# VHH binders against Uncharacterized protein DDB_G0275255: the designs that were tried, part 2

Target 1, 266 residues: Uncharacterized protein DDB_G0275255, of Dictyostelium discoideum (Social amoeba) (q8t2u0)
Amino acid sequence: SSILKANFYYKVDWENVQCFVPPCPKYTIQKLNTNEKSQKILDFIFPNGLNKTTLLGDESKTLIVLGTTQPSSKFPNNATDFLVTRVYKSLPLGNKQTSTDKYYMFGDNGTRCKTSPCPNIVAALLNVHSQEIINTISQPYEKNVGFLDSVWLSSKNIRSDDFGLIGQGTIKNGVISISNSFIYLPDPPIKCPELPLLKCVEGNSMTYSRDENRCLVSPRCTKFGVCTLSIPLCNKGYRLVSFPSTELNGCPKFFCDPEFVNKTHK

## First folded at step 6 (VHH; framework vhh_7aqx_2)

Design v14Q (from a3 with R110Q)
Fold by ESMFold2-Fast, scan of step 6:
Structure v14Q (fold): chain B 266 residues (1-266), chain A 124 residues (1-124)
Amino acid sequence: as target 1 above (266 residues)
Amino acid sequence: QVQLQESGGGLVQAGGSLRLSCTTSGRTFSSYAFSWFRQAPGEEREFVGAISRSGGYTDYADSVKGRFTISRDNAKNTFYLQMNSLKTEDTAVYYCAADLVYYGSWDESQYDYWGQGTQVTVSS
């Protein structure tokens, strides 16, 4: 048997540099939560189903990848490629921020409390054997990004899927203050259920609720109401989506979803 | 918060099968992600396979893909490694590991909870 190479989490950076002779690696990886030197990367090998060109075509400092290095297939003696196992993408903030805070993933420790604060969250530092119990994850997104689906975002922390999100932040008094969140891709992680083909009687419209995966659920025929016609504008990096809402008597409910997540409805 | 104990190891002929079990103590089994590691005589401990909290995600070492299957039974507080088409190279002490965070990493340092190990010996 042979020893298998371990996977680690890295922040991806890049710049457009003038290079006269190949190989011309323009990417850099930095091992999260460590003082290891950054490495130049010529190419990334992504899992099937992820569009590498779209993900790497964004501004620097937007991707975290889990994976390992290997010799370049094109320049094996002179350059390094990166074999990607998982990808996380930064949620844009309405105001620009850079952070040197540590990177964590969160888990539910199973503790159940009748009152708050409840020490029910494990915050685990990526790439190092270190974790601590916290009681609260404080997100900047609900206050700084208009019309963001907060149920979707909050479900990523400790509850809705196996990988959640990666949170960059500072812990004080059992509370992590998040400066940047990175979403596991693809999102949603599971394909949304198919909607029924039912048609409502005249005067009624098919209406829906939205679940934590941004899927339309609970279809109902609802009597059409009078709607407000104000249409929100989304922050850069977000797209406007809407659906006829049961809660709003058939009127459109608007959300600003990240542009990099899969569409679940129009 | 969790204690792990392996069982089901033993002696088997090459080409045979074994099922390893890892039983856990406590009321939070469904909150954990689980992995199997192994250590052959004179070698470092290596990753074998992993299963996420939901069971929706599994990962395997290349050397065992297609031969080994990891699964979990939340009602029994137990998870399993079904080992088929065993080779003499599979001889090792097998360890189960648990964490509340599914890292997707093969780095054993990411896991806080470990069993004591169970010996698997594959004879030719």
Scores: ipSAE 0.387, ipTM 0.702, lowest interface PAE 2.6, mean pLDDT 83

Design v14Y (from a3 with R110Y)
Fold by ESMFold2-Fast, scan of step 6:
Structure v14Y (fold): chain B 266 residues (1-266), chain A 124 residues (1-124)
Amino acid sequence: as target 1 above (266 residues)
Amino acid sequence: QVQLQESGGGLVQAGGSLRLSCTTSGRTFSSYAFSWFRQAPGEEREFVGAISRSGGYTDYADSVKGRFTISRDNAKNTFYLQMNSLKTEDTAVYYCAADLVYYGSWDESYYDYWGQGTQVTVSS
């Protein structure tokens, strides 16, 4: 049946239960936005390019996976494996979830407005045939996380239909209040292009801008300016990155990137 | 309000190839993700393949993986299903479908826009 091969979105959970007689499944999956009973999973089969070791175990509690079940390769009559198509990982320091929260993906409906609010976002309820048009995505991370790259997050949040994010939240009056966002992995989905080596005249240094994929772009030779000596501290779950910024006359621009995303620069 | 129109169906012998096209009207083609579904006589409609808005992600049913390729051409407001190494089991009416949000889901109920279908018959 086509139903047996349909991909659905699931929240992953993990319990290190004591088990002396195999099979010993330690994972469970819960189909998003449904009341279906949680299902035990022995192992996950990930697509190429993802580090299984860093995603599984206790860290699996931060995951949403798209995929389908299949009989276990090791215990085909007694256990179930999960064939993964996509993986999403929650950003640290979201807000407390509410009982009215649901899981959504967002798309641009093509509407263009000269005034706000603009009903230009489709919020699609995962695993259920339901969509609604909204005006605004309100996310907690810019407030909760110092030095977050807001251009990176907004590009995934608003115009994300590929390799973007899943938003957990409640819609009221055309606004979704996000409690947690789950980022598609790997991020960035495409490796950053190689930076050309420019030879700057004496007194000038190479400087860059950052694009929505956290890649350094637009190299320029810039006269070094006077810089602040203050180095920010990132919140737990985030790592400090910096680059010589064209906008700041060669002075370092700092961002706190999630620790689980791929490094694009130092 | 988007209309989808399939073309390129027909009769082909087993082992042959056929390319289906789905053309849309409107300036918002680049805003849609697209899928192909098929329905054999007396059977339920089944997923064949999907392509994301950017074209960066494609997904295929196990039965067609390695034989069929989905692609899109935003300049022509058209997307395609290239069918190679056709089998008699591929005989069906093929439908194109579109959605503003790419879920990666194979459930037909997620798609708001559908074409009228094009018949593909594979003879042995």
Scores: ipSAE 0.180, ipTM 0.578, lowest interface PAE 4.7, mean pLDDT 84

Design v15F (from a3 with Y111F)
Fold by ESMFold2-Fast, scan of step 6:
Structure v15F (fold): chain B 266 residues (1-266), chain A 124 residues (1-124)
Amino acid sequence: as target 1 above (266 residues)
Amino acid sequence: QVQLQESGGGLVQAGGSLRLSCTTSGRTFSSYAFSWFRQAPGEEREFVGAISRSGGYTDYADSVKGRFTISRDNAKNTFYLQMNSLKTEDTAVYYCAADLVYYGSWDESRFDYWGQGTQVTVSS
């Protein structure tokens, strides 16, 4: 028989002290929404498909992990390893956290309303058996990040409990004010479907729409329109992506995607 | 608010298969994430498998991975645990559970709604 212990959500931080004698744990974990003391971690065991070196290097302070501790495989009496089940990475350019901020995951309770406010969102505290119904998620990224894919981010909020995100923020009067969002990795969680190669007649080009997973969809042959030639600059931590847009008569549509998410198109 | 009822338990020989069903009452079946837990005599209740609200994410305990499959049918307000290659160690009372949020935690305290349990006995 085996007994499976509960997994918990932890914020990862960098150990800021010099180490001269092994074992030399470089990381700490803090259990979210609790006053438990931080624990030192020697090594993380990541799920297949995630680049551990990139995530834990200079970016370790931006991670939330779901998992459990276990004795170190190399130093079982002297050090602790962490077995990772899920990884979330913070979106750059959130707002500064407040003292009342807590970490939440969101679900849709199925309620549908004709008028606002509609209490259709469950906000569940991570690591604590507590949840409440809210009506609105207010996020800072639309204001702070130019050309962010708002359909993608909105979808992540709605599907937070299913390959979405963790929200850090404060709830007041049925509204959560998000300071920082942490995106489930890998993103997109399922690879984008391959697009059929359509041959367009001369003067036309294949154009696309983008879905909530940042995938190109709905290929159409579109006659060339007159395009604006200005190219946007992305905020730090974001990369420029573009595609020929059906909605823009073949002209490129631009988005600034987080640098840490997988590329979905050329 | 939601009520859960298990069915499909029984006696089966090692190497056999069994399918458990959990039916729910309510109009909001599609709003819930579902899980299966089990409890053998003298042991604590342990996680078996879970399925997210959308069905896009499933989790399994290492002891059952590759042998058990969880699925859901929103049209029938029912979710399932298909158990293949059963072992004597799989003998337990199996419980279904529901929550509006799928945390990815193996902690039974995360689930607010539980069934009454169904006995599965695997003999050599």
Scores: ipSAE 0.404, ipTM 0.706, lowest interface PAE 2.8, mean pLDDT 84

Design v2K (from a3 with A98K)
Fold by ESMFold2-Fast, scan of step 6:
Structure v2K (fold): chain B 266 residues (1-266), chain A 124 residues (1-124)
Amino acid sequence: as target 1 above (266 residues)
Amino acid sequence: QVQLQESGGGLVQAGGSLRLSCTTSGRTFSSYAFSWFRQAPGEEREFVGAISRSGGYTDYADSVKGRFTISRDNAKNTFYLQMNSLKTEDTAVYYCAKDLVYYGSWDESRYDYWGQGTQVTVSS
């Protein structure tokens, strides 16, 4: 029989260690939602298109990986490597985790309601065969992070593709209270379409809307409006982006995007 | 919530082809990844192939790579296993399964199986 080694979701951690004799594994992985002991990892093998050095730097404590262990190619009898299938990175400025927090992915239950609360969400535990129906996902980021693109974040909770987020939190009375959300990388998963070349008449400027993938869309020529001079400051871990907004009569709309997501515009 | 129904099994000669279908009920089809598993008499259940929610990723057991193709049709709430160049070793009951969580690999404990499966018998 062929042996297929199962992939699991793991939280990545690491510590500086003084090591004189190889192998010198500095990473650990902990299987999510289980009482399994952490395993030491010498090296990670990442999928194409992801910068392993950047992701495993001092921010390795913010990563969840999907994958499986394998013997080290350099030290096959003494060390373990990790073959990565997917990478997720936590958004800065979540809430403090609780001892009852678990890790979930979310899906559409198919239930349609005329009034709230509506039990229309499936919350699936990672690494175990267990799901429950909930009615609400409560996120801390709109309160904790100024100028966050909430349409982008909300679009990551329930998706029909493979690129949904992982939510860490506690479920009570049909509501999950999220402490941390982990974003699938790379983001956006598909490169934004090129914008068409437009020429606007004098007095008008080209303006845009932003879609749920942070792409600029719907270019239009808009008459100049009165704009404010206030430029926001982003919280640590976030970068300021802006674009001339159709909804703001050509004035700049500001967002604070996570620093680890790909740039889609200025 | 999603109910699964297998069809398309039967008796076929070695070297022949069969197409299995798994049809679901409900409007949540696009929220799930789907897999095929099989169980031969006296053996443990084994993974055959999987297709992701987007359909952009497929995975296969080494024993069926190049011979079997998994696909999905979201408009019909159906996914398929096209089996070509069948061997006597492919004789098994075939089960379809769904999961909300993408794993990129097999683990029987993460899937629910529906119905009695569909029997595929490959004669020499």
Scores: ipSAE 0.151, ipTM 0.530, lowest interface PAE 3.8, mean pLDDT 83

Design v2T (from a3 with A98T)
Fold by ESMFold2-Fast, scan of step 6:
Structure v2T (fold): chain B 266 residues (1-266), chain A 124 residues (1-124)
Amino acid sequence: as target 1 above (266 residues)
Amino acid sequence: QVQLQESGGGLVQAGGSLRLSCTTSGRTFSSYAFSWFRQAPGEEREFVGAISRSGGYTDYADSVKGRFTISRDNAKNTFYLQMNSLKTEDTAVYYCATDLVYYGSWDESRYDYWGQGTQVTVSS
């Protein structure tokens, strides 16, 4: 048979179980949006460019993977490995929540409206053949995560490439209420362009804007104003980043970026 | 209903190149993700490659990686499969398929909208 195996989306779980005789699979995968029983996995085979040491173990419980199963190379009759095509990692949320909500991908359906609400978003269930048109994505991150880059997160939902994120949530009256978001890795998916080194006149300093991929863009020389800022503290799972902002007259603009995304600046 | 029309198939010698085109319904082209599948005689359809709605992400079956390239042109309402270094085992009817979201699944049953197919024959 020359048939390619179909890829499906799975939530990863992990248990440290005592085991005297190999194979000792510690991972479990659950097919998203289905009632299929969980399947034990001995090892994951990741695509090049992803660090499996930081993704596996206890951190594996935060993962959604796209891929297919294959017999273990070490124990082909007694264990199963998972060939990974894509990885998504949950955005930490300050509120502890166990959600049974369905998992979706979002796309732009091309509809443009003069007024709101506009039915311009397709919400597609993962692993099942079902889609629904919605008008609004309501996220909990804006109110619960201080200094999160909302332009970055919103672009992942409605303006990004199809692999930006997976949303777990409930749809009611054309609105999805997100309980958890999972970010495609690596992020950004394409490395930020290198900025040209500009020399500013004495008394001026280089300032920037940030784009939807967290990249610094639009460098310009600006006279610095007086800054009266306090340094924010980031929520658990987030790291503080800053850059001299053009819109703040050279004063630092602060963001709390997820610790698991690639650094794009200091 | 979305309409898909393939073109560019034909007979080519092993090691040669061929470019397939798929034209689709006008106004909403930019809202769709696109995939190519192929079916050899007596076999099930298999995934070849896909391109996301933005064009920023592409996927390929392992058997064609490095040899085939998928691309899209929103201004022409057309997407392409550039096939290089063709092998006799690439002989198949090639189909274009579309959906509003590319799920990353290579499951044929996921797609409701398909083209008619175009024959590619690679001789030795």
Scores: ipSAE 0.316, ipTM 0.654, lowest interface PAE 3.9, mean pLDDT 83

Design v3E (from a3 with D99E)
Fold by ESMFold2-Fast, scan of step 6:
Order: C-alpha cells, then structure tokens, then sequence
Structure v3E (fold): chain B 266 residues (1-266), chain A 124 residues (1-124)
C-alpha cells in the first residue's frame, strides 16, 4: 500500500552558516503563505532533466519547489532532505523588490463575457485552501524587461496548463498586481516539434515564426529584405536569442529569454 | 458544477489490460484537471495518476508508472486511465476526481468533485 505524499510549495533561501563538521545544511525552506518556521535542508532530490547545482547556486533569484521533506539518506537522525516534485524559478526584474505579497496559481473558471470586467480567473492561494475570483492579471515584466517574449509570458497566466506560472502579488478590486512571477521548469515543458526540411529557390532562405513555447514554427521560404542593424542588450538574467523572422522578411527577430530556460534554437 | 461517473471496471487476469473512463455531466470540462485514486480492500486510498487542464502535464504514482496512462478527450467530456500489465496488487475500487486549480499536492481535500468508484479485480 502507498501513502499519499503531502506536497507543499516552499521558497528556497541560502543558509549562511559556519560549518566545521557535517552535516552542513546550505539551504532553508519556508512554506509559502504560512507562518510556519523555516526548515534547514541538506540536499534536494530533483526530477531528471534539471540541473540542481545551477538552479540552487543562483542565490539572486528565488527558487520555489513543490515537494516533501524526508530524512537525509546520509544523516537520517541529524539532517533533512527535500524530495522535489516541481520547480519554479523567479523571472528576473531589475529592481530587487523584497515582496511580502501572497503566492497564487491561476485558473480559468469558464466564464465568458462580452464586456469588461469579466470575472473569469480563479486566483488560488498556494498551501491554503482559499481562492478568489478576479478579472485581470497585471504583471510588470513586459514594461520593464526589454525584448521579453510577451506571447510566451502571457500564455502562462491563464492558459490551459495550471503549472505554467506562480504569481506573487496583491489583489485589489478584482485585479492582481504581480510583484514577482515564477516560471515552471523545464521550459518549454516538452521538446519543440521538429521542423520540416524545405528546399528554397535560389535567393530565398528559410524563415520562422515563434509560438508561445518559444519554439520555431511555420517555416517558409522568404526573399530577404533590407535589415536594420540594431542589436539589443538584454537585462541582467536574460540571454539574447535571434532567428530569421518571416514577418521581418528574413531579418533577425530578437528576444531576451531567461537564462534558466531551455534553449529552443541557436 | 460537475458530476463524475466511472466505467470500464471488471475482472481481468494478471498481465491483462483495462481502460477506465470517467464521464462528466457539467459544462467547462476543459477548465478542470483530473486525477485517479484507488482504494484496495482494507487499505488507505492512494493517488494513481493526474492530468492537467491542458493535458500537457501528467503525474503518476511510482507503483503504476510505465504501466498506466492517463488521457483526456475534451470533445467527449471524458478522461481515461489505460491500465496495462495489470498485477494482483492493482485490485481496488478506482475513483476519478476533478479540481479547478491543480495543486499537485495529491491532497484529497483539495478536489472539488469525486465519482462513486468502479471495482477492478485482477486474478492470478
């Protein structure tokens, strides 16, 4: 017989400790939306496909994990490990805002309206059995992060996968104002589809569009137009990505993707 | 509001296969995440598998991973549990459950709706 695992959402913090004799816990977890005492963690057991050294080593960005504690395999009487089910990484924002706002997941309640505001979003508090109907999610990233893929980000708020995003924010008058967003990893959640091989006539080259998973899609043969040569600099925590764009007549379209998400193209 | 009804249970020999279905009578089927739970005679209820609202995420208990597959068909307001390579320890009453926002905690109290259960018996 199996016992149901009691998984909860926790934020991970660095434990600054002088340690001379093992076990030496390097991390602290705090259960989201609760006043429970923080716990020291010796090791995290991550799902396959995620580099825990890279994710945990970036102390400048908050990591949220879903999972449960268990006795350490090496020090079962003296230390605690954490079995990770899901991982979310803070989307960088240039101001290091320490926010005490509550953490939410969002769902579509099926309500459809012809006029605004439409109360069609459920905002559910993590770790607490409490939820609220809202009409709008307002997030700071599109305004403050240059060349961010807004189709990618906006698809995560109320798209049909509940794991896409955790939002930290304040609700007022049916609107949540997001102070920090956390992206479910790995992203994209599945491998991008393979692109068909196209033989373009002389003078034409393959060009693409980008979908909401940051995948290259809709390959076409396009005659290259005249391109403007302004190469953007990405905000800290983001990497520059480009691809020959159909909409730009083959000229490179630039995006700044988070450094912690998977590369989908060169 | 959603009502859930399981079907497809029955008697099967070890090594065999069964497909369970869970049909809903409510609107907004596509707005819900779904899970399967089971309860063996004299045992506690346990999580079996889950599928997210989009169908892009699935989770399984370690005991069934690689043998069971959960899927959904929004056009039919139905979701399924395909059970392959059945073992005698898979004998249980199987329940389907729905939640509007999937917490991933496998906490029974967070599910909005439950079915009545369907018996699966695996003989040696």
Amino acid sequence: as target 1 above (266 residues)
Amino acid sequence: QVQLQESGGGLVQAGGSLRLSCTTSGRTFSSYAFSWFRQAPGEEREFVGAISRSGGYTDYADSVKGRFTISRDNAKNTFYLQMNSLKTEDTAVYYCAAELVYYGSWDESRYDYWGQGTQVTVSS
Scores: ipSAE 0.121, ipTM 0.513, lowest interface PAE 5.2, mean pLDDT 82

Design v3G (from a3 with D99G)
Fold by ESMFold2-Fast, scan of step 6:
Structure v3G (fold): chain B 266 residues (1-266), chain A 124 residues (1-124)
Amino acid sequence: as target 1 above (266 residues)
Amino acid sequence: QVQLQESGGGLVQAGGSLRLSCTTSGRTFSSYAFSWFRQAPGEEREFVGAISRSGGYTDYADSVKGRFTISRDNAKNTFYLQMNSLKTEDTAVYYCAAGLVYYGSWDESRYDYWGQGTQVTVSS
């Protein structure tokens, strides 16, 4: 199998340079966790179901892609295209990266502890076939982003190698300090199930809970309560969403979701 | 703690099909990612295919893409390799493997548990 190309993870960069003679590649890819020289890319071939227009150009600087290079279909002797297997997009309002940051995926190692710290997480370096056991993932988004769905984000850390995320950060003393997280796209990876319509008696309305995929679940009939409404303002890059909450006696619960993830409710 | 047992190997003619099964023990089947590897006589072990914990992601070696399909059945604690359009070059001992973290399909060191192997022989 000496002719097989393995898929690798790459950080995408983009520069709108003026070009006088085609081909005019405007993208570069850098293999994660390596000192390998950056490569110029003319075009990306994305999987079905992703909006290519919103991922290209300057927005491509927020992407990590899994895939392999191939000769350009338009310029096979002079340019390189990239065949994409997976796409991840950075959450807005992370922390500034440090020189010691590396890119990881996380998995649950099955260890269960009575007290913390518990060495129950495998942190696997992308591209370099190395891993270590850690006890804690520290991320900046709950501090930096008001009304972030923390159940959604923490679930993605647990399912990092499966519809989750890539974490960029530094490990020290069994703790990873995340500077930036890159979310697997599309999100949610599977469309939310349709909700059953409940017949509520007069004076009651349907209320919901939210699951780790940002889906509305567990519909119930709840008696109308009095709500003190204070509407939050979301940070840049996030959109306000709300739903009538069972735990708030029918009053709206608010979250700020990333603008680039798919809507699951209004 | 997890034990893997392959079945379904045997002799088949080129162009035929065969389905390998790998059965696991325990209540933790849904916590693992699974892969198939193979080793031909005198060759190094190579990756064949992988399936993620959720079953939502699959990966294949280029030599088997379009011919082989990996799937999992959590209710039966079993995962499968459906092999179609078999070639003589597919002759090998096939191993199933399980790991808690899947990030590289080509690295056998990511897998904590391995089966004993099942022989597949494709004759022309």
Scores: ipSAE 0.089, ipTM 0.508, lowest interface PAE 5.3, mean pLDDT 83

Design v3P (from a3 with D99P)
Fold by ESMFold2-Fast, scan of step 6:
Structure v3P (fold): chain B 266 residues (1-266), chain A 124 residues (1-124)
Amino acid sequence: as target 1 above (266 residues)
Amino acid sequence: QVQLQESGGGLVQAGGSLRLSCTTSGRTFSSYAFSWFRQAPGEEREFVGAISRSGGYTDYADSVKGRFTISRDNAKNTFYLQMNSLKTEDTAVYYCAAPLVYYGSWDESRYDYWGQGTQVTVSS
């Protein structure tokens, strides 16, 4: 039989102590929602398809990893490596964290209501066997980030998404106030499907809608439009994306997507 | 909010194939990730594989990777474990399971709903 190890969620931080003799670990990990001491890590072993150098960078406090520790292959008695199963990256422009913040994942408990509030969300504490029912996830990003794709972000909470996001926040009276959200990577988890080559009659051009994975969908032929509006600028950490929209306003649809997520269209 | 029932177990010769099904009841099938676990005689329960809510991600134990495939059919409220190239070591009771929140952990204590199990016996 195989031997399987339990994985835990850890916040990654930079090791800020001068090292004179190898091994010299550059990182620390802190087990989320616990009082366990931070542990030094020499190397991370990432899943194929993720760029470890880019994700860790010079300030790795933006990263949450799911995985397990193991002895270093090069320094087995003196250093620890981390085998990574999942990676989550902090969405830029959250709110300041509070001392009461905890880290959660969210699920749908199946409750359906005709009126609000509806207690249909399970908030599960990471690393501990504890969960509670809430009715609302309040996040700061629609206020703090211009042109954010809110359908994309909302889908990562409890709507038909693969692994979604980790929310850092405080629950009070059935509402979680999110300070920071960490997005599961890669995003989207699978590449967008190729769009069919459709021909529009003279005077019309192809337009699209965007789905919850930021993929272009629902191609339609609409009349040519003229846009007189200025092109927006995105907040730091976000890149401008645009596409011809099914909306008949003559302007393309603009979104500001996080720079660390994969491009979904040209 | 979900009830699970396995089917498709039985006796099969080594090198053969078998497909397990897990039927679910409840309107929330599409909200759940699903996993398969197994328990061999005299051993503790171990993780076999998992499928995400959308079906876009699957995860497998190293011992079955490349031989087993997990899939789901949301229209039928059913998910499956296709077992190929079966070995005598695959003999076990197979359980389907669902967490309220998919934790990314194969710790069985994180799973909220369990089926009753179906026996798979692989003969040489």
Scores: ipSAE 0.025, ipTM 0.457, lowest interface PAE 6.8, mean pLDDT 82

Design v3S (from a3 with D99S)
Fold by ESMFold2-Fast, scan of step 6:
Structure v3S (fold): chain B 266 residues (1-266), chain A 124 residues (1-124)
Amino acid sequence: as target 1 above (266 residues)
Amino acid sequence: QVQLQESGGGLVQAGGSLRLSCTTSGRTFSSYAFSWFRQAPGEEREFVGAISRSGGYTDYADSVKGRFTISRDNAKNTFYLQMNSLKTEDTAVYYCAASLVYYGSWDESRYDYWGQGTQVTVSS
């Protein structure tokens, strides 16, 4: 028999406080969309496959976790640990937060329209049972980040209800203006499928397309075309990735992926 | 609005199997994430399993992992709970639920639509 656990979404913040006698909690959690007091946390228990040290480093202030508190295993009467169920990490280079920003997940309400705007999106507040119908999600990342995989990011908004992302923003006139998006980790959430071993005839090379999970798909043997040699520079927090592209006749296609997501190709 | 109707409940001996179905009517089936909850007499309603809108993600309570499988059939507007290796502790009224958002929270307050429930009784 299992009992339903009350899991809530929290933002993680780091504190540089002087500590002379253990326990020395270095983190606080704030329950999203509530006025509950911040709570000090001594240790986080992360799901398998996630590097806790990397996630809780200098960028701990950009982390959202789903989970519940429990007494510390080391200091059960004096400190609190946090059992993590899910982790979300902020995309670098969002917009400045506003005081009216709230944290949302999005779903499709099934409405279909012949003209825009179409009120087909549910914006659901985290930790509070409240929802609002909206028609548009406006995000800053296509403007702020060069060579971002927009298909990947857009799919996270559409599949937000599949743990794709959490959006922080303000709703006005049926439009949410996102200041920051937090990506569910690990990403991709399911490992990319193994590609078949295809052998190309002499003079042809293997080329690929990329899907919404950043996986290489649709391998094809393509005769090499003439390639441009310009290589983009990625913004801070993003890493350059490339693959031989079917659409570019075997020439490399470049993207800037967040540094915290798993590599899917060279 | 969607309406949910459970079927497939009944009596089964320990170690047996049952498949519960939840048929939906109303709004587009593919727009919803679905879950199963159960309630034993005198106890609070507890989470059993959930499936995302795409079907790409499933989640289960620890007590049923490896024994129960949730699935969905968008062409039939139906989703299922396949229950294997049933135990007497699985005896409960099983409810199907639907939400436009797949929270990842097991909190029943996140679900907008509920069925009437179907009784599952597992005897020794």
Scores: ipSAE 0.133, ipTM 0.556, lowest interface PAE 5.7, mean pLDDT 84

